# Ledger of designs, part 7: VH-VL binders against RNA-free ribonuclease P

Target 1, 238 residues: RNA-free ribonuclease P, of Hyperthermus butylicus (a2bn08)
Amino acid sequence: MAEARLQRLLRVYVLDTSALTDTRLRSLLGSGSLDEAVRRFAELIASVRIAYGVEVYMPPTVYEEARRFLLSNGVTVQSFEALAAWITIKPPTRHEIRIPASIVRDYVEEVRARLARGLRVAEEHVRRAFEAGGLYAAETASREARREKLGAIIRGLRERYREATRHGMLDSVEDLDAVLLALEVRGVLVSNDEGVRRFAEALGVISIDPPKFISVLQGLLRHSKTGGVAREEAHSTS
Short names: E, the ipSAE of ESMFold2; O, the ipSAE of OpenDDE; V2, 0.75 times the mean of E and O plus 0.25 times the DockQ between their complexes.

## First folded at step 1 (VH-VL)

Design t12 (framework fv_traxivitug)
Fold by ESMFold2-Fast, scan of step 1:
Formats: sequence, C-alpha cells, structure tokens
Structure t12 (fold): chain C 238 residues (1-238), chain A 122 residues (1-122), chain B 107 residues (1-107)
Amino acid sequence: as target 1 above (238 residues)
Amino acid sequence: QVQLVESGGTLVQPGGSLRLSCAASGFTFTSYWMTWVRQAPGKGLEWVANINEDGSEKYYVDSVRGRFTISRDNAKNSLFLQMNSLRPEDTAVYFCARDIYSGYDLYYFDSWGQGTLVTVSS
Amino acid sequence: QSVLTQPPSVSVAPGKTARITCGGDNIGSKSVHWYQQKPGQAPILVVYDDSDRPSGIPERFSGSNSGNTATLTISRVEAGDEADYYCQVWDSSSNYVFGGGTKVTVL
C-alpha cells in the first residue's frame, strides 16, 4: 500500500516551463551548451521511461512556451523535438476541473493586495521622477546625467514593481495549465517557480524543483545497476 | 587627475578674520560647483558653503551666514572662503571639494583636498 | 527635520561582510552618497546615487536605499577598510546633510 503510493509518486511527472529553462540543469546534465543539456535531458527521460515506465507530461501551452524559449537560445529544432518525443503533450480538461471557492477567494484577495502595493511603488517613483525633473531645467545638467538619474528611477520602479506584483504569484495560463494537468493525472509538478508551486500545494499537488527531479531520475537508473528496482531477466538469443 | 590644495589655515583669536584658498588643477574648474566642508576635531563632516560655476549663486549653512563669504576666481582656478567674526566653534579642518551638481537631489563631492586646519582660540 | 542616523561603530572580522545603515525619514526617495575617511586623511567618495561606484572603488563596496534606511555594504572586508564612513543626502531646507559617521573596526 504505502509502497504502491510511493511507486505512483515516482512514476508520473508534469513539467512547467521553468523545468526546461532552469539554469541549474546545465550543471547537472552537461556543461557544453544548452543544446547539449536538452539532448542529455531527452536521454535521461527516455531511459527512465523504458526501464521503469516513468511518464512525463506537459500541456501544449508549456510546450509552445518552452519551444520558443529554447529555440531562441541556441537549441536546435531536432534537439527539442527529440526531448518532446518522450513527453506526453496533453491539455488539462479545464471544463471538468473544479477548484474550491476558498482558493479562488484567497487568490483574488492576494491579487488585490499586490495591485495596491504596485500602485504605491508606481506613485513613489512618479514622485521621484517629478522632483528630479528640475534636472531638465538646470543648464548645468548634461544629457548623460539626466539619462543616468531617470534610468535609475525607472530601473528601481521595474524591480520593485515586479517584487510587489509578480514574485511568488501564479500569473500565467501556461503555469496554470501545468498545475491543472498535474492535478488531473495525479502526478508530481516539476517547477522552479515559487508561485506555481504554492498554488499547486494549495490544491494538494506535490511539487519538486528541476534539480530534485533530475536527481530522482538518475537515482532510479543507478539503483537499476545493482539489481534493486529493476528485475533482470535473461533473454537467450543464441 | 583632479587635484585640490587648500591653504591659509592658522591660529586666530575669537572675533578675528581669515581667508582660506583652494588651488584647483586637472579639470575644467569653470564647469563645476565648488564647496567647503569642515570637520571639528574628533567630530563628523559639516557642509559650510557652495558656489556655482560663475559665482552668481552661493549657499551657506545657517551658522556661518553673514560671517563667511565664498568666492571664486575662474581665471586663476581658485576657490576662496573669507571668514569673519570667528568663534571657537569654527575650529575645524576645512576641506575644499568638487561639488557635482547634476540635478535636484544629485549633489555629492567626488574629489577632496587634503584640508587646512583653522584653530580659533585665545 | 533632515537628520541622518548612523550606528557609532561596527565591528567585523576579515573576509566577512560589514553593513553600515543610514536612517532617515523617507530616505528612499532621496539619493544617498557614502564617503570613507581614514584618520588624518581627506574623505573619499565610495558610493554615489544610492548604488553607483566611482572609478577605482572595488566592487566589494555596494549600496542600497529603500523606505527609511540606506545601507552601505562592504563584502570580503580587508584591514584597509578600517575607517569612518559617512552617508550624505541633499535636502532643500538643510542643503547637504551628513550622517554622524560609523567607525568600522576590522578585528
């Protein structure tokens, strides 16, 4: 029973976009290039599927986002499709999936609070820019000095606004699809995104980060070498 | 390279007068605001006065207003501080500094002289 | 009232990180500058406009400024970093305002 649950937990995974864009993957899978890392990832997933029946899923929205990112960063179409060949691409059945109203209510309240924080950040930086506007009237102010000060204010706004509104929040359809698919297939979500993982956890979905995912898969293959998990059967070809 | 050299600091009696000079080199002196900052023995930094590029604008800390006069001679790359009605609390090392005036709140000192000691005591 | 509050002293071990704070009402809306002064020497500018470094200042020196606190951070502290550190802002009512200074001791 407990062993059956653990086996199920080790056999089904759902990837979000961050699982394929995590920079730590290059250290674990290879150091040559992102393209080489993607090929090695494909080999790893293929190996565990063949040896142990491990199933890896991703929704079409994640597939398209990951494809766009990887192809724009030096990964070849052939390498990406080789990886995708071992992944089951399937959309979540959105119209049949039900989310408790309490979770939706909490999400709405959090969004509201974050929008209010974002507005305060924006108002503060508008005030700073307005006060610094005397720089444009000063005859001693160079164009470069004006650009430096304005640039610093804009950079500060962008950084603080992102922290206030987006950090730790589920804010994309791609991420939502990954969580919903994980819930539907009763699998483990693989994500490096704190907001995605928190939302998944609220729905009762177990999540792990990409380095832990790779560690688990590599562990399965190492265990096979000692005859622990895999059953060896002699096949006579004489 | 920017160099600022102060001179004129000495012992004076309360009520006396003194003129400090700062010789600037290594940059276009006429393009910068200039400032005087002082430091009493064992104490922190205190801004005293500053002057714009052509000498048309001058600002002073309240405690020296009416007693000190900042001026500059752009032809000689020199900054001056005329100190009158000196008090014991004016005892300090006086630093000449290049004042970066880049806008409303972007005022800072990127180059400093070695300082000149003014002692006001009987 | 534009007053800047610094701790009088900070002790740090070699190779560790020193953090010097500069407290002021809504200081995050102002540009903060930092000076280093060794005994008997003139101050030198180490950070300007909150986080920028002048040419010649090592990257170990960094700054931040938000809310009511600006911070000068010195990473991988060396014996040569022993000095007094002053924060400074400009205010329309007070003009140039300096903090009281923080003596950094490297033990």
Scores: ipSAE 0.000, ipTM 0.375, lowest interface PAE 19.1, mean pLDDT 83

Design u02 (framework fv_dusigitumab)
Fold by ESMFold2-Fast, scan of step 1:
Order: sequence, then C-alpha cells, then structure tokens
Structure u02 (fold): chain C 238 residues (1-238), chain A 122 residues (1-122), chain B 111 residues (1-111)
Amino acid sequence: as target 1 above (238 residues)
Amino acid sequence: QVQLVQSGAEVKKPGASVKVSCKASGYTFTNYDINWVRQATGQGLEWMGWMNPNSGNTGYAQKFQGRVTMTRNTSISTAYMELSSLRSEDTAVYYCARGLEYSSSWDYFDYWGQGTTVTVSS
Amino acid sequence: QSVLTQPPSVSAAPGQKVTISCSGSSSNIGNDYVSWYQQLPGTAPKLLIYDNDKRPSGIPDRFSGSKSGTSATLGITGLQTGDEADYYCGTWDSSLSAGVVFGGGTKLTVL
C-alpha cells in the first residue's frame, strides 16, 4: 500500500532515454511491435494528463537520442511525434541550477576509480597480446590470421574498457540533463540506469524505473474507476 | 569473397536525417570493425567513426559527435550510419569500410563499399 | 586543409616511374603506420599499401611504399594508363583529432 500512497503524491515526471528504449516496453504495454508500444504509451500518458493533470517532461537532448533510437528500430515518425505531443520538451536551466560541492567531489572520486579500473583492463589485454604474439611467432600461421587474432584481443579490450568505465556511471549529457530537469521541475525521474538514478538520489530527486512508471500510471486510471463507483454510492446515500 | 554493399542514393532537405546501410558478406561480420568515411564532390576523404559489430561500441570523430549514430543488425550482417540535422555541407558520397585494428594507435581499411550519394538541397 | 600534406598533382609517361609524398608530424606519421589508397574516377577507394610497405593480395609489385621520420612515399613503376587516379595516404593521429586522418590527395595523370 505504500505504492498507492506514492501514486497519490506523484504528478510530475521526467523521462531519460532509457524510459523509451527499455526492451520490456512491448510486453508491459501488451504490444506486438515497438511501434505499437510507443502508440499505447502515448495513449497512457495522454489519459493521465487529461484525467489527473499529470505532467511528463523530457529535455531536448533526451528527445533527440530517443528519436534516433526508436526510428532506427522500426518506430514511425508519426508514432514518435504522437508520443512527444503529450510530453513537454524543455531544457534544464543549467546556469541557474546549483548542486552541492560534496556531490561533485564524490563524482570526481568515482571517475578516478573507474579510470584506474580501465588502466588495469588495458594492462591485462597488453599482456594477452604479448603472450599471443609469442605463440604465433613460432608457428607458420599467415600474417592475416595473426592480425585477426590481435584484432580480436583489441576488440575485447574495447568491450571490457567500456564496462569498466561506463557501467553504473553518469557519463552522458542526456542523462545529466534528465536529472537536472527533474531537480528543476521538482519531478520524479524515470530511468532504468543505475548510475543515473544514484546521481539523482544524491540530489534528493526521487527516481523510479520504466516498469514502475507504467504501473503507477495504469494504477491512477484504475483508481479513477474506483472513485467513480464511490461517488455514485455517495449520491445514492443523499 | 568479401563484399560491402551500400543502400541507394538519397536526396534530403536541410534539417532532415539520413540513414545509410552497409550489408557485409564473405566473412564473419562480428570479427571486423566497420568504419564510415565521406567525400564531398571534388574533395578528399574524411573519417567519421567506427563501430564494433560484436559489442555495438562506437567511436566518432569529434566533428560529428552529437549528429552521427552508428549501429548494426547482426542477424542480417548489416551496419548503419545515421546523420541528423543535415546541412548543404553534408552533401557527399558516404562509404563504409572494413577495418582491422592491430593496435589502438594504427588502422587501415582493406575493403570498401561502393558508396552512397547523399544530396542535401532545399 | 588536410593534416597530411600531398602534392596536388603528379604526371609521367607510360612505362615511367613516379613517387608521391605524404608529409605529417610526430603525432601521426612519426608515431604510426601509413596506408595508401587508390581511387579511380567514379569508384570507391582501394587499399594499395598498409603498414608502411606491405601490399594486400592482388596488388602488383609496381606499387611500393616507404616511410622515413614524419614522411611517407608511394612509388609506382611501369606506369599504365589505368593508373590515372587520385591517391591518398592515411594514418592515425594521436593529437587533438585522435582518429584516422587522410592526406589531401594527389591526382596522377599519365601523359
């Protein structure tokens, strides 16, 4: 029931890119395609805005990123714009927003730790390349095969380096803009990114994931149906 | 035999986006990076970025960061390059090219697509 | 302007030899391998030379590459009319551009 109380309180939401790119959207909205899911999402947001005055925001940087992703994954321009029509696209006022120095300090420390982790990943792959090179020097393997093996090691480095430096970290302007806008409009951030949510919580911004957001909106509409029954009962007792 | 086959010519208005495809065949698609290089009429070659088809990781040239997105679909061995907020200066032939990074500090492109002409005009 | 400097044009008669220079700095050619590409009119570039002086399969011995300090050279012997094309050098630049850079291109005319 804590969830029902939260639903009564929350009326303003800010979406980051993950709110629109979550692979669970098709299932959560009962849709066969991503395009259909986007249209159903638009209908859901429209319904709660009309019925309860729920406001949904998105910074322009998130709008552009989400648009690129959705259009490249089978969503039509018309479907995306139908969704965007119910969302207020607004940049955060970056030069007016203040954050505690302690948060900046913690962020710098986290970046340093991740850079050190990335260096360890790089050193491990240098070792692997050195060892692989030694084995190939003794064999009659072609130069092309040797190059392909080293290319695979470098690609492995890229993947592990990204995981070491990016996973669970606030590392994009889009993510930052979503958090800053949520802070500015005193809204709830909708994100499935652990690093983004952690940063938001440090600023005192409440965050929920996309499945929870959909659940809250659907719950509001069900509450409206329950309220209708109660109002009719109240009238009959008069 | 290695081949990279690109989508057909596009004509776009300023402010639009264009998405060029590059279908690979004759090798294991996920083993080699795909790079994108453009060439304006009568001008030289300009590198735009790379995409790792196995991981989806990308690296973009500074000039194109924020406007370019490189993706792939491994089930059909196809790479994509999308350029947004098009200007007349983006009128060029766009090439995909197969890279094999021996070291992070040196690279070359052994096979190229035939090119896709993108014309941006009002 | 391009980061790597090539002469805009070179010319020679059939059967002769030419060299095309590519000049850079310590952050690119001085620190990395050089590749060369041939672009025939109306076609995509084709790799001629990689790792300074190596030829991929199918490229004839008439094409050669070399590198000294911050400069690289493409050599073509026994010139044929079919060699008329634009030639580009390429390398990795570790400075501000931190990526692949190409020369401005050299137009080869076989007279």
Scores: ipSAE 0.005, ipTM 0.389, lowest interface PAE 14.1, mean pLDDT 82

Design u03 (framework fv_dusigitumab)
Fold by ESMFold2-Fast, scan of step 1:
Structure u03 (fold): chain C 238 residues (1-238), chain A 124 residues (1-124), chain B 111 residues (1-111)
Amino acid sequence: as target 1 above (238 residues)
Amino acid sequence: QVQLVQSGAEVKKPGASVKVSCKASGYTFTSYDINWVRQATGQGLEWMGWINPNSGNTGYAQKFQGRVTMTRNTSISTAYMELSSLRSEDTAVYYCARVGDYDFWSGYYGMDVWGQGTTVTVSS
Amino acid sequence: QSVLTQPPSVSAAPGQKVTISCSGSSSNIENNYVSWYQQLPGTAPKLLIYDNNKRPSGIPDRFSGSKSGTSATLGITGLQTGDEADYYCGTWDSSLSAHVVFGGGTKLTVL
């Protein structure tokens, strides 16, 4: 049913780190600062929880990472804890969660392919460093100029290696915990990470990005006369 | 599904340049290297070079170094191969191909998805 | 640029077995993995074998690959009329600064 799918989409959410570090969060909440955006986000989550019983979860690993990021980027402890007060911090019960072998097989195959690509990237940059070294031996150059050139090649290697091996791939315990928790609580995963979202989809977990999440919550508050009837009715009578 | 679609046939005069396009669809364009391979009439396959669509980094066969330039536009999932100072010997079908499966022990690349080819004719 | 040597043509009847050889040197076949490509008339090449003996998804097991020293072999069993095509071997050549090289191609004719 469409109605059952809509209710599931509106009721329970799990946040990964990217949901709280998304560069669009400040603009989406019309804040003027990241600290103000975090406070407005807290108000939004509180409002939908009180009015409609919407539940928001995050794993402890995500909580720690988000806290570190936000505090380092001008968010006060008070603002972050105000947000965290409306979020249920809970680890997934990893030993009880089952994942199909086909998903594990596909994951292993993808990791293998990405490692092979990473090796090619490394080989190319070794060649570039060798050629650059030959150029500096042929011409007079300062030690600083030589270090700058080598540093640029190493930076290029790191950037290309990351894109080849890590970008769009599930490669952190924080991201895995968010997906597993979403599976466990039968909730919607909120993430702007394509690799995390793809892995969640393979497990049958619905995922949305942070702009869509904020839009859905704001829409729920605006459309109380239609979209949230069951939850609003239950809350009103009890 | 996964496919590479190339630009149409070109007829050029000696000394001109040609730019062939290769539009990817059905997969993450930035995740796979694009190779360029040509085939002269009645001849075999000849490798020209490759590009990483994410970084823009390239590698060219020594024979084409200085005459070939490989680029991409990630916003439209399209790779390009430009060959300059055209000669009659450059008359060929030019293919783009995705490198999918590869054994890192060998350094060899398996080209698993190919474009339909672009015929380039160089004549006076 | 046929650095790798293939027979220019081979032929066999439907249902038979055919083998196509690819001969090189230590700088290419011996020290690197070999792939095989099928090119039907008027079409782009299609990957049949990679890493000497592995088949991509969708390639039937009647196609096989092997390598011994400086030579590689493509085997086709249960030959069908639809197998009539040009076949190319390919590999790295370390003597050419990590350049990819292809064989000259073999035209398979099904009688």
Scores: ipSAE 0.000, ipTM 0.379, lowest interface PAE 16.1, mean pLDDT 81

Design u04 (framework fv_dusigitumab)
Fold by ESMFold2-Fast, scan of step 1:
Structure u04 (fold): chain C 238 residues (1-238), chain A 122 residues (1-122), chain B 111 residues (1-111)
Amino acid sequence: as target 1 above (238 residues)
Amino acid sequence: QVQLVQSGAEVKKPGASVKVSCKASGYTFTDYDINWVRQATGQGLEWMGWMNPYSGNTGYAQKFQGRVTMTRNTSISTAYMELSSLRSEDTAVYYCARGPEYYGSGSYFDPWGQGTTVTVSS
Amino acid sequence: QSVLTQPPSVSAAPGQKVTISCSGSSSNIGSNYVSWYQQLPGTAPKLLIYENNKRPSGIPDRFSGSKSGTSATLGITGLQTGDEADYYCGTWDSSLDAGWVFGGGTKLTVL
């Protein structure tokens, strides 16, 4: 029984955008460029699909996001489409997927807590801007120096607000679609995003990071070669 | 470029106080928090606290609360860390490090000062 | 003891790869950004990775970072003798009333 479950867990994967933007991809695939890494990733996925029947999915929303990112970072259209050719692009059936009310409640509470944190961050930066304005109102501070100080405070607000409200939070259609598709196909989610993985795991979806995914696929190919030899012998003696 | 330069080595007797300075250059001193971190010989990094050079506000690790005071002088872009009631276990290298821009409880520290060796003996 | 747990040492040969782990709790790594620092013998620590997986200007792409749940990892590929150093993870711990915490450090030896 456990064996059948384990076999399923090794055969179906769903990628979110972070699976293709991970800083470790170039190194793990032994490539000198992101374009070469994408081509090698395509070859790896193709090999496990052919040899093992491994299925790799991504939602259309992830496809569009990944395409935009990769093309803007030196990947050719041909290289990206070569990768996409071995991935099943399929939207989750959103209207049929059900999520436990407890998960929704926890999500609402977390959003509320993050909005409260964001407000505190905003209030702190308003206080700092007020105080800075008082100090730099004197003739000794140029208009450029005052503008520079205001810019620094605004940058600090934007960074802290993003951390308070968005980091580790499921707040994109792409990420949600990846989780929902993984739930639907009973697959493993491949993600480098903390918020996405936590949400997936709350729903009972197993998640792994991109390096582990690549390691698993390389391991499957190694086992496929060993299994292929054994199967050839078994087939011959049957 | 952006740099933090610390005062020289100190040798103190138990019960004394030490005040380490950290002079900032190459950026607007009041826009970034200054953190203090110490390291005993052969040991790991230990965070002591942060100081906001704009407001003068501080936050100290519980272990040092009541013994540490972090201050600054904005006219010379210099931060100070004073540790009182010194004990032999306070023998360490003390570092200042720049925290995040203007509001930071520390996503990261960059740059770091070169360190100040404080020896408490005899 | 340190709040974040790292292996005390790791070793590998030039050209190989290593991974250094950093384990914490929901109040630190689980809730906040992780940064990594390299300390060469006799020198101050140097920022290597910030915000879980970003590299400062000047840090080679051989160095990478990741975070999953309450654990973070530092990856180093194509090891060079010059990589021999102590490596520290660090993050904010909300349970300490706004306190920063470091891992105990990992000594990397390149054989």
Scores: ipSAE 0.000, ipTM 0.393, lowest interface PAE 14.6, mean pLDDT 82

Design u05 (framework fv_dusigitumab; at its last look DockQ between E and O 0.02; V2 from the best seeds 0.00; counts 0 for: pae E 15.7 > 2, placed apart)
Fold by ESMFold2-Fast, scan of step 1:
Order: structure tokens, then C-alpha cells, then sequence
Structure u05 (fold): chain C 238 residues (1-238), chain A 120 residues (1-120), chain B 111 residues (1-111)
């Protein structure tokens, strides 16, 4: 049983959205366009599934997010569906999946710390907007200059608030579903999101980034090709 | 008069944990955050994290995340900083300092410091 | 990795004026207020300047602070032997996971 479990872990992968929206996808698959990259990715997954029984999963939430992104960035429906045809789209069985309370507690503490940090960022920008407004009321300044100053403060708030609260955080249903599905199918999570990967690792889920995933799949195909040639040469020259 | 008074020096072995206390007096304990800052011998100041005594909320520097826990006991106006899995490079003087949260953060007053030595 | 940059040392004679610089980025000094701390040998740091230029009660007016863009400056006039200490700038940083960052410190020697 241990051997079956190990075999499944080595041959089963779950993709999160970052695996398909990675800006390196074009270069990783040696293609000039994102559409070509998606088609080559489909061919790669198909090849390892046929040759080695490698299974690739993604939850429906990731499927929908990836589809929207790829179609908005020049990928055709036909190319995306060709990729999806070799991926098992399945939701995690959320009500049956068990997570240790200690992990949930630590996650809640991290959320609270990030929200407190975000509040600090928000309070500082509210204060700066108030101070800037007071200066413009007292001084002769154009309406256009005042509008631009307010806009800059609001943009700075949005950027820094997002950085303080969301960067490196497990904060989406798509990310959670990918981790839960990986736990359920006892597979390897493919993600370049540090927060998602840390959460997965806390649950005992092995995670790799998209470049390593593609390298592993290509390595499997090279091993088959090299192994076949070596064995045939040994057999033929004996 | 506002004051922060820290616990005494500690000597620990690698892998152990240390818990430093910081007792506040002369102000409303729950109205100000407590920050923790350390300083290795001959080195600069390194910020570790902050703790809000009213809510219990904390924020930790990435370097210490997973090893540090900052808590308080409001009934005795005391803040605590616990650092686990101690290494030789954790040998330092550890300071607590009061900060005005949600305004312009500045540290006043500071505790006198607690020397933590990690050696065999 | 990114900390506020200060000169490692500065020296001057009694009665002279000295300035200590603190250089950062738009994510720290550029957006936030700067504080300065004095650490006498063997003691805890003490707040000298907050909100870029304000002095706490008890800090003499010969200590001053200023900020321009992503840099801050601490000025000390009428230098005294008792000013011999390490000086640190500090501010919030919103670009990294760290909440507050300190400069590397400047050792002031009064000759």
C-alpha cells in the first residue's frame, strides 16, 4: 500500500491558476505566442498521460479563472479546450476533507496580522489626503493639480494596501480548491504562488513551481526515449 | 512617568526557547502597541514585530515568522516575546518599546533590554 | 534585505555641527514619517526625533530633523562630548513583510 501511495504521489499533479498564467509559459515551452504555448502544453500532458499514466487535475474554479485569463490574452477556445481535454476537472470534496485545527488557527492569525498592517497603510493614506486637502484649500492651486494629487494618494493606497494584505497570502477560493484537491488526490501541487505553496506544505502536500513541473514531464519523456534505446542496443548487441 | 521594565538575562542552549517579559507602568497599557527589537553585540537594531495589547493582534518580521510569539496579560500590564528553536545567531539584547499604532510610529519609551545568550 | 543606508561613522569636535543622512526608497521614507534614536554606550536607545522633525519633551533644540523625498537628515549643533553615541533612523516599510526598518546606524565620535 505504501508503494501504491508513492506511485500515485509521483504521477499525480494538481494545477492552480498560476501554472497556466505564468508569464514564463511561452519561453518554458519554446513558443512565440501564448496560444502556441498552450497547445504545446496540451501535447506534453497528453504524451506523459499516454506513456506513463500521469494524471493532471484542476478544480472548476481554477478552470474558469484560467479560461478567462487565457482567452483574454490571445488563446483560442480550441487551443484551451485541447489542453482541458487532458486535464481532469474535478472539485475537491470540501465537506469530507479534514484539516488540522492548528493550521486553521495559524492561518487566522496571519490574516489578522495582515489586516492590521493594511489598516495602518489605510490610516496613513487617509491622513496624507487630509493634510494635502488642507494645503490646497489654503494655497492658490489649480483644480487639475488638486485632482492629480488626490489621485496619486488613492493609487498609492490601493497599491500598498494590496501589498500589505494580499501578496503571498492564501486569499482566493481558486487557490484553496487547488490545495484541497491536491490533498484529496494525494498529488503534487503545481504553483508559483509562495503563500499557496506554504499552506500546501503545512498540510503535507508536496509543491513545485511550473518550470520544475515542465522539466519533470520532459524528463519523463527523455528517460523513456533514452531507456528504450539503451535496452534495445544491449539486447541487439548481446 | 511612563516606563517599561524587562525580565533578567537568560542563558539558553541551541534548540531551546526563551520568553522575555516587559511590564508597563504609568499609562493605559491597552492604548499603545508594544514592539520588539533586538541587537546583537556590536550590531545594529533589528525589528522583530509588534503586538496590540487591546486586541492581541500581532505582526512579525518575515525572518522570525514561525519562531516568534508575542502575547500579553492585560491584568498585570505585561507583554511577552517568546522565541523558539534558538540558534547561536539569536544571541542579542532584546528590547521592548512602546509605539503609537495607527499614527506616526515612534518608539518611546524603551525597556532596559534583556540579554539572551545562546551557547553550548 | 533592504535597510535604510546611513554612513557607518562621523566625527567632529566639541561645539561643531554634524549631519547624519538616512537614505531609503519610496516604500519607506518616501511615504512614511522618519524617527531618529540615540544609543549611548551600554544603554537602550532613546527617541530623539519623530514625525520627521518633532522633538519629544526633554530633547534640546540643538537636535533637528528633516526629510526630502526618500532621504532624511539628523542635525546636531553645538556638539558635546555627551553626544558620543550610535544614531539610528527608522521608519515603516510597506514593500516587504517587515513592518518597521532601521538604518544600519552611525557611530558619532566627539574628538
Amino acid sequence: as target 1 above (238 residues)
Amino acid sequence: QVQLVQSGAEVKKPGASVKVSCKASGYTFSSYDINWVRQATGQGLEWMGWMNPDSGNTGYAQKFQGRVTMTRNTSISTAYMELSSLRSEDTAVYYCARADYGDYEWFDPWGQGTTVTVSS
Amino acid sequence: QSVLTQPPSVSAAPGQKVTISCSGSSSNIGYNYVSWYQQLPGTAPKLLIYDNYKRPSGIPDRFSGSKSGTSATLGITGLQTGDEADYYCGTWDSSLSAYYVFGGGTKLTVL
Scores: ipSAE 0.008, ipTM 0.393, lowest interface PAE 12.9, mean pLDDT 82
Fold by OpenDDE, look of step 2:
Structure u05 (fold): chain C 238 residues (1-238), chain A 120 residues (1-120), chain B 111 residues (1-111)
Amino acid sequence: as target 1 above (238 residues)
Amino acid sequence: QVQLVQSGAEVKKPGASVKVSCKASGYTFSSYDINWVRQATGQGLEWMGWMNPDSGNTGYAQKFQGRVTMTRNTSISTAYMELSSLRSEDTAVYYCARADYGDYEWFDPWGQGTTVTVSS
Amino acid sequence: QSVLTQPPSVSAAPGQKVTISCSGSSSNIGYNYVSWYQQLPGTAPKLLIYDNYKRPSGIPDRFSGSKSGTSATLGITGLQTGDEADYYCGTWDSSLSAYYVFGGGTKLTVL
């Protein structure tokens, strides 16, 4: 009964970029490559659409980003098109969608806090650079060593800055579009981004991660096969 | 010939870290994933995780999450597996194995294995 | 405990046929391709079968693989002394967190 209820509730899905770029999808779909994963994903979506009427949506912005990502990572155009054929590309009606002011306020506060953290990270790395520079101003440091140290500091800055300012929050318009679309179509958002999911939750949008999404779809198909066998067995005993 | 050559045997104390290397040759390093599998003495094979040399992306078995780090140096076609907070139970032969990152999900070839002994 | 179940041991005389079973679930063998690995004593595993039934180059046709439902089977005909080894099935598991799983291994003894 619980599974049947879940089947009724989860007919519409909206994918963000992470739904297609999640590294776990390869394994979940029983593929060794991203290209194969995409093909299998296409087949899965096709199957559930045909069998259960499951609808999968994606905003154009997400589509473009996903396309760029997948093609640049070895996915063939054919495989990508196979997937795209089963995904409905729809922009959210942005001008009609209302976001509560409280959510906007909270978001602004979060952004402010993160910006402040970013600044601190930057300041720390400036200090590190300065200290390192003083050490390397010593006549004995090779140009290569200085370059390496500076490079390390810059890499560290970039990584920590990104972590401080962007990790765990809604940080792209593509992801926003996915949330808005999910809201509009009353669908389930598929995302592995915690920030996106939090934002979605604030708006009352249900979200699941890509692995769960795949599991749900696979589960649907399994139930269809068992239901057919039960009907055949019921007819034979009668 | 496609080959994976692993680093030599390691002896570590509990709580220490070990880093095993796997040097690939005979193929395009970035075109295949590297998987790590370990085998305790007299025990079966245990999968630890995968690493994509091109992107650096990784997936770890839950059991090793937080303790294992898989990395690569593409310039020398070498993959690394670091396991931290070593315990006696971590005593095993560790294997790297290539997995086709395009069409195949099996492991071929395998490295020769690296024995890691954790002993107080 | 291994996610995939294999018999711990099998034995047969030279020239005979043996089968090694590998039992799993829908999330692993049911959805994913099964590979088989041979491990000779004191050596690294070697790929024996991939994609349920395919043989890599160099693997003799005496070795065969099949999959049905949530189970896989390795067949070895014309058993030779050199076939004495441990055999492992393996596949991906499509759970919430994808991971590769091995069987517990089967020791094949040639009598």
Scores: ipSAE 0.000, ipTM 0.464, lowest interface PAE 15.2, mean pLDDT 87
Fold by ESMFold2, look of step 2:
Structure u05 (fold): chain C 238 residues (1-238), chain A 120 residues (1-120), chain B 111 residues (1-111)
Amino acid sequence: as target 1 above (238 residues)
Amino acid sequence: QVQLVQSGAEVKKPGASVKVSCKASGYTFSSYDINWVRQATGQGLEWMGWMNPDSGNTGYAQKFQGRVTMTRNTSISTAYMELSSLRSEDTAVYYCARADYGDYEWFDPWGQGTTVTVSS
Amino acid sequence: QSVLTQPPSVSAAPGQKVTISCSGSSSNIGYNYVSWYQQLPGTAPKLLIYDNYKRPSGIPDRFSGSKSGTSATLGITGLQTGDEADYYCGTWDSSLSAYYVFGGGTKLTVL
C-alpha cells in the first residue's frame, strides 16, 4: 500500500543546461568544489532512481553543452561520467511534435517588441553619452576617471539592452530541445532560465528550478528511510 | 513590485563584525548594482560602496576600504554587507539601494534600513 | 566633510517657493548627472529627481531640478506641510577612483 502509493507519485524529469551549470550547485549539495558537487548530484539521482524509479532525461544537445561547461570549470571526466551514467540521453522530436500556432505567433510578436525596445534603450544611451561629453569640464577629470565613466555607460547599455531584448526569452536550440523533450516524455522540466520556463509553461509543461528539484529528491530519500533522525538539512540564509 | 527587504536590527560590541542582508524581489537581481549607504542618528547619508551582483565586483569608499566586504547570493537574490572592526561611531542605520544605470545611476528603490548599534 | 555643500536648513510658509542649493566641483556636479532624494522623518530616502531635472512617476511637477556649472538646485513650489523632510543631492565624483557622494543634507521646515 505505501510502496504502491509512493510509486504512483513517481516523476520523470528533464534537465536543461542551467540545471547542471547553476552557480548554486556547490552550496546546495554542501560541497567544497564543483567536482564534489557533481559527484553528490550523481549519487542523489542514482539513489532516487534505485529507490523510486525516478527517471532523469537530457537531450544530446544539452548534454554536450553541459559537458563542455563542467569540464572547463574543474569537473573531472570521472565525476561527469558518474553523473551521466544515471541520466537518459534522448533526442526530442522522435515522433512529430505539434505546437499550437498561437504560441508561435505570440513568440514572433514578442521578439519584434523586444527588438524595438532594445533600439530605444540604445538611443537613450547614445543621448547619455553625448550629454556626458558636452561642454562641461570633461577634460578636468583624470584620464582613468573618464574611461571608468564611459565604461559605466556601456555597462548600463548592455544590461538594459539585455533586459529589454533577451532576458526571459527562449533563445537557443538547446533550451528548446529540453522543452520539447519534456513535452514528449510528459516530464517535469528542471531549469533556472526564466525564458525557458515561461515557454514550457505556455505549452503545458510543468517546470521547477534546480534548488526545488534537489529539495524534492532529498525529501523523497528522507521519507523512504525507516532509520535515522530527521533533521533540517537545508542551507538557511537570512 | 520592485522592493528590497533588509535583515533586522543588530547590537554589537566594539571590535566585532556585522553582516546585513538585503533581499531583492520584483526584478532581475543580476541586472542592477546594489549600493550601501549608512546614516548615523541625526546625520546625513554616507555612501559605502557598490556591488555588481552578476560579476561580484565591488567598489568601496576610501573610508571603509579594508573594513567592508560586499557580497551576494544570486540564487536567493540577496546582497550582503559586512563591516568589521566595529567602533561606536559605526552606530547607524544601514541601507541597501538599487542602482538603475551605470555611473549616472540614481538609487531606487531603497531598503527599509537596518539599525546597527555598537556599544561598549 | 561633504564634497557637496548644501545649506543645513531652509524654511518658508505654506504655498511659497523654496530652493535648495548643492555646490560641488567640476569632477562631480560639473561632469555627472545630479539626483535629489527626499527623506521624511523616520523613513528611508526616496528618489525625487534624477538626471538633473527628471521626475520619477508619482512626483508632482511642483518639484523641479536644475544644474548650472558646478551647482545644482532643487526647487519646490506650493509648499505643503507634508514637504517637511531632509533633502539630499547626490552624484558621482570622477576626480579620483570614481565614488558616489551625497550632500550634507538640508532640513526643510514649513512655517
Scores: ipSAE 0.000, ipTM 0.385, lowest interface PAE 15.7, mean pLDDT 82
ESMFold2 (binder alone), look of step 2: mean pLDDT 92; pTM 0.947

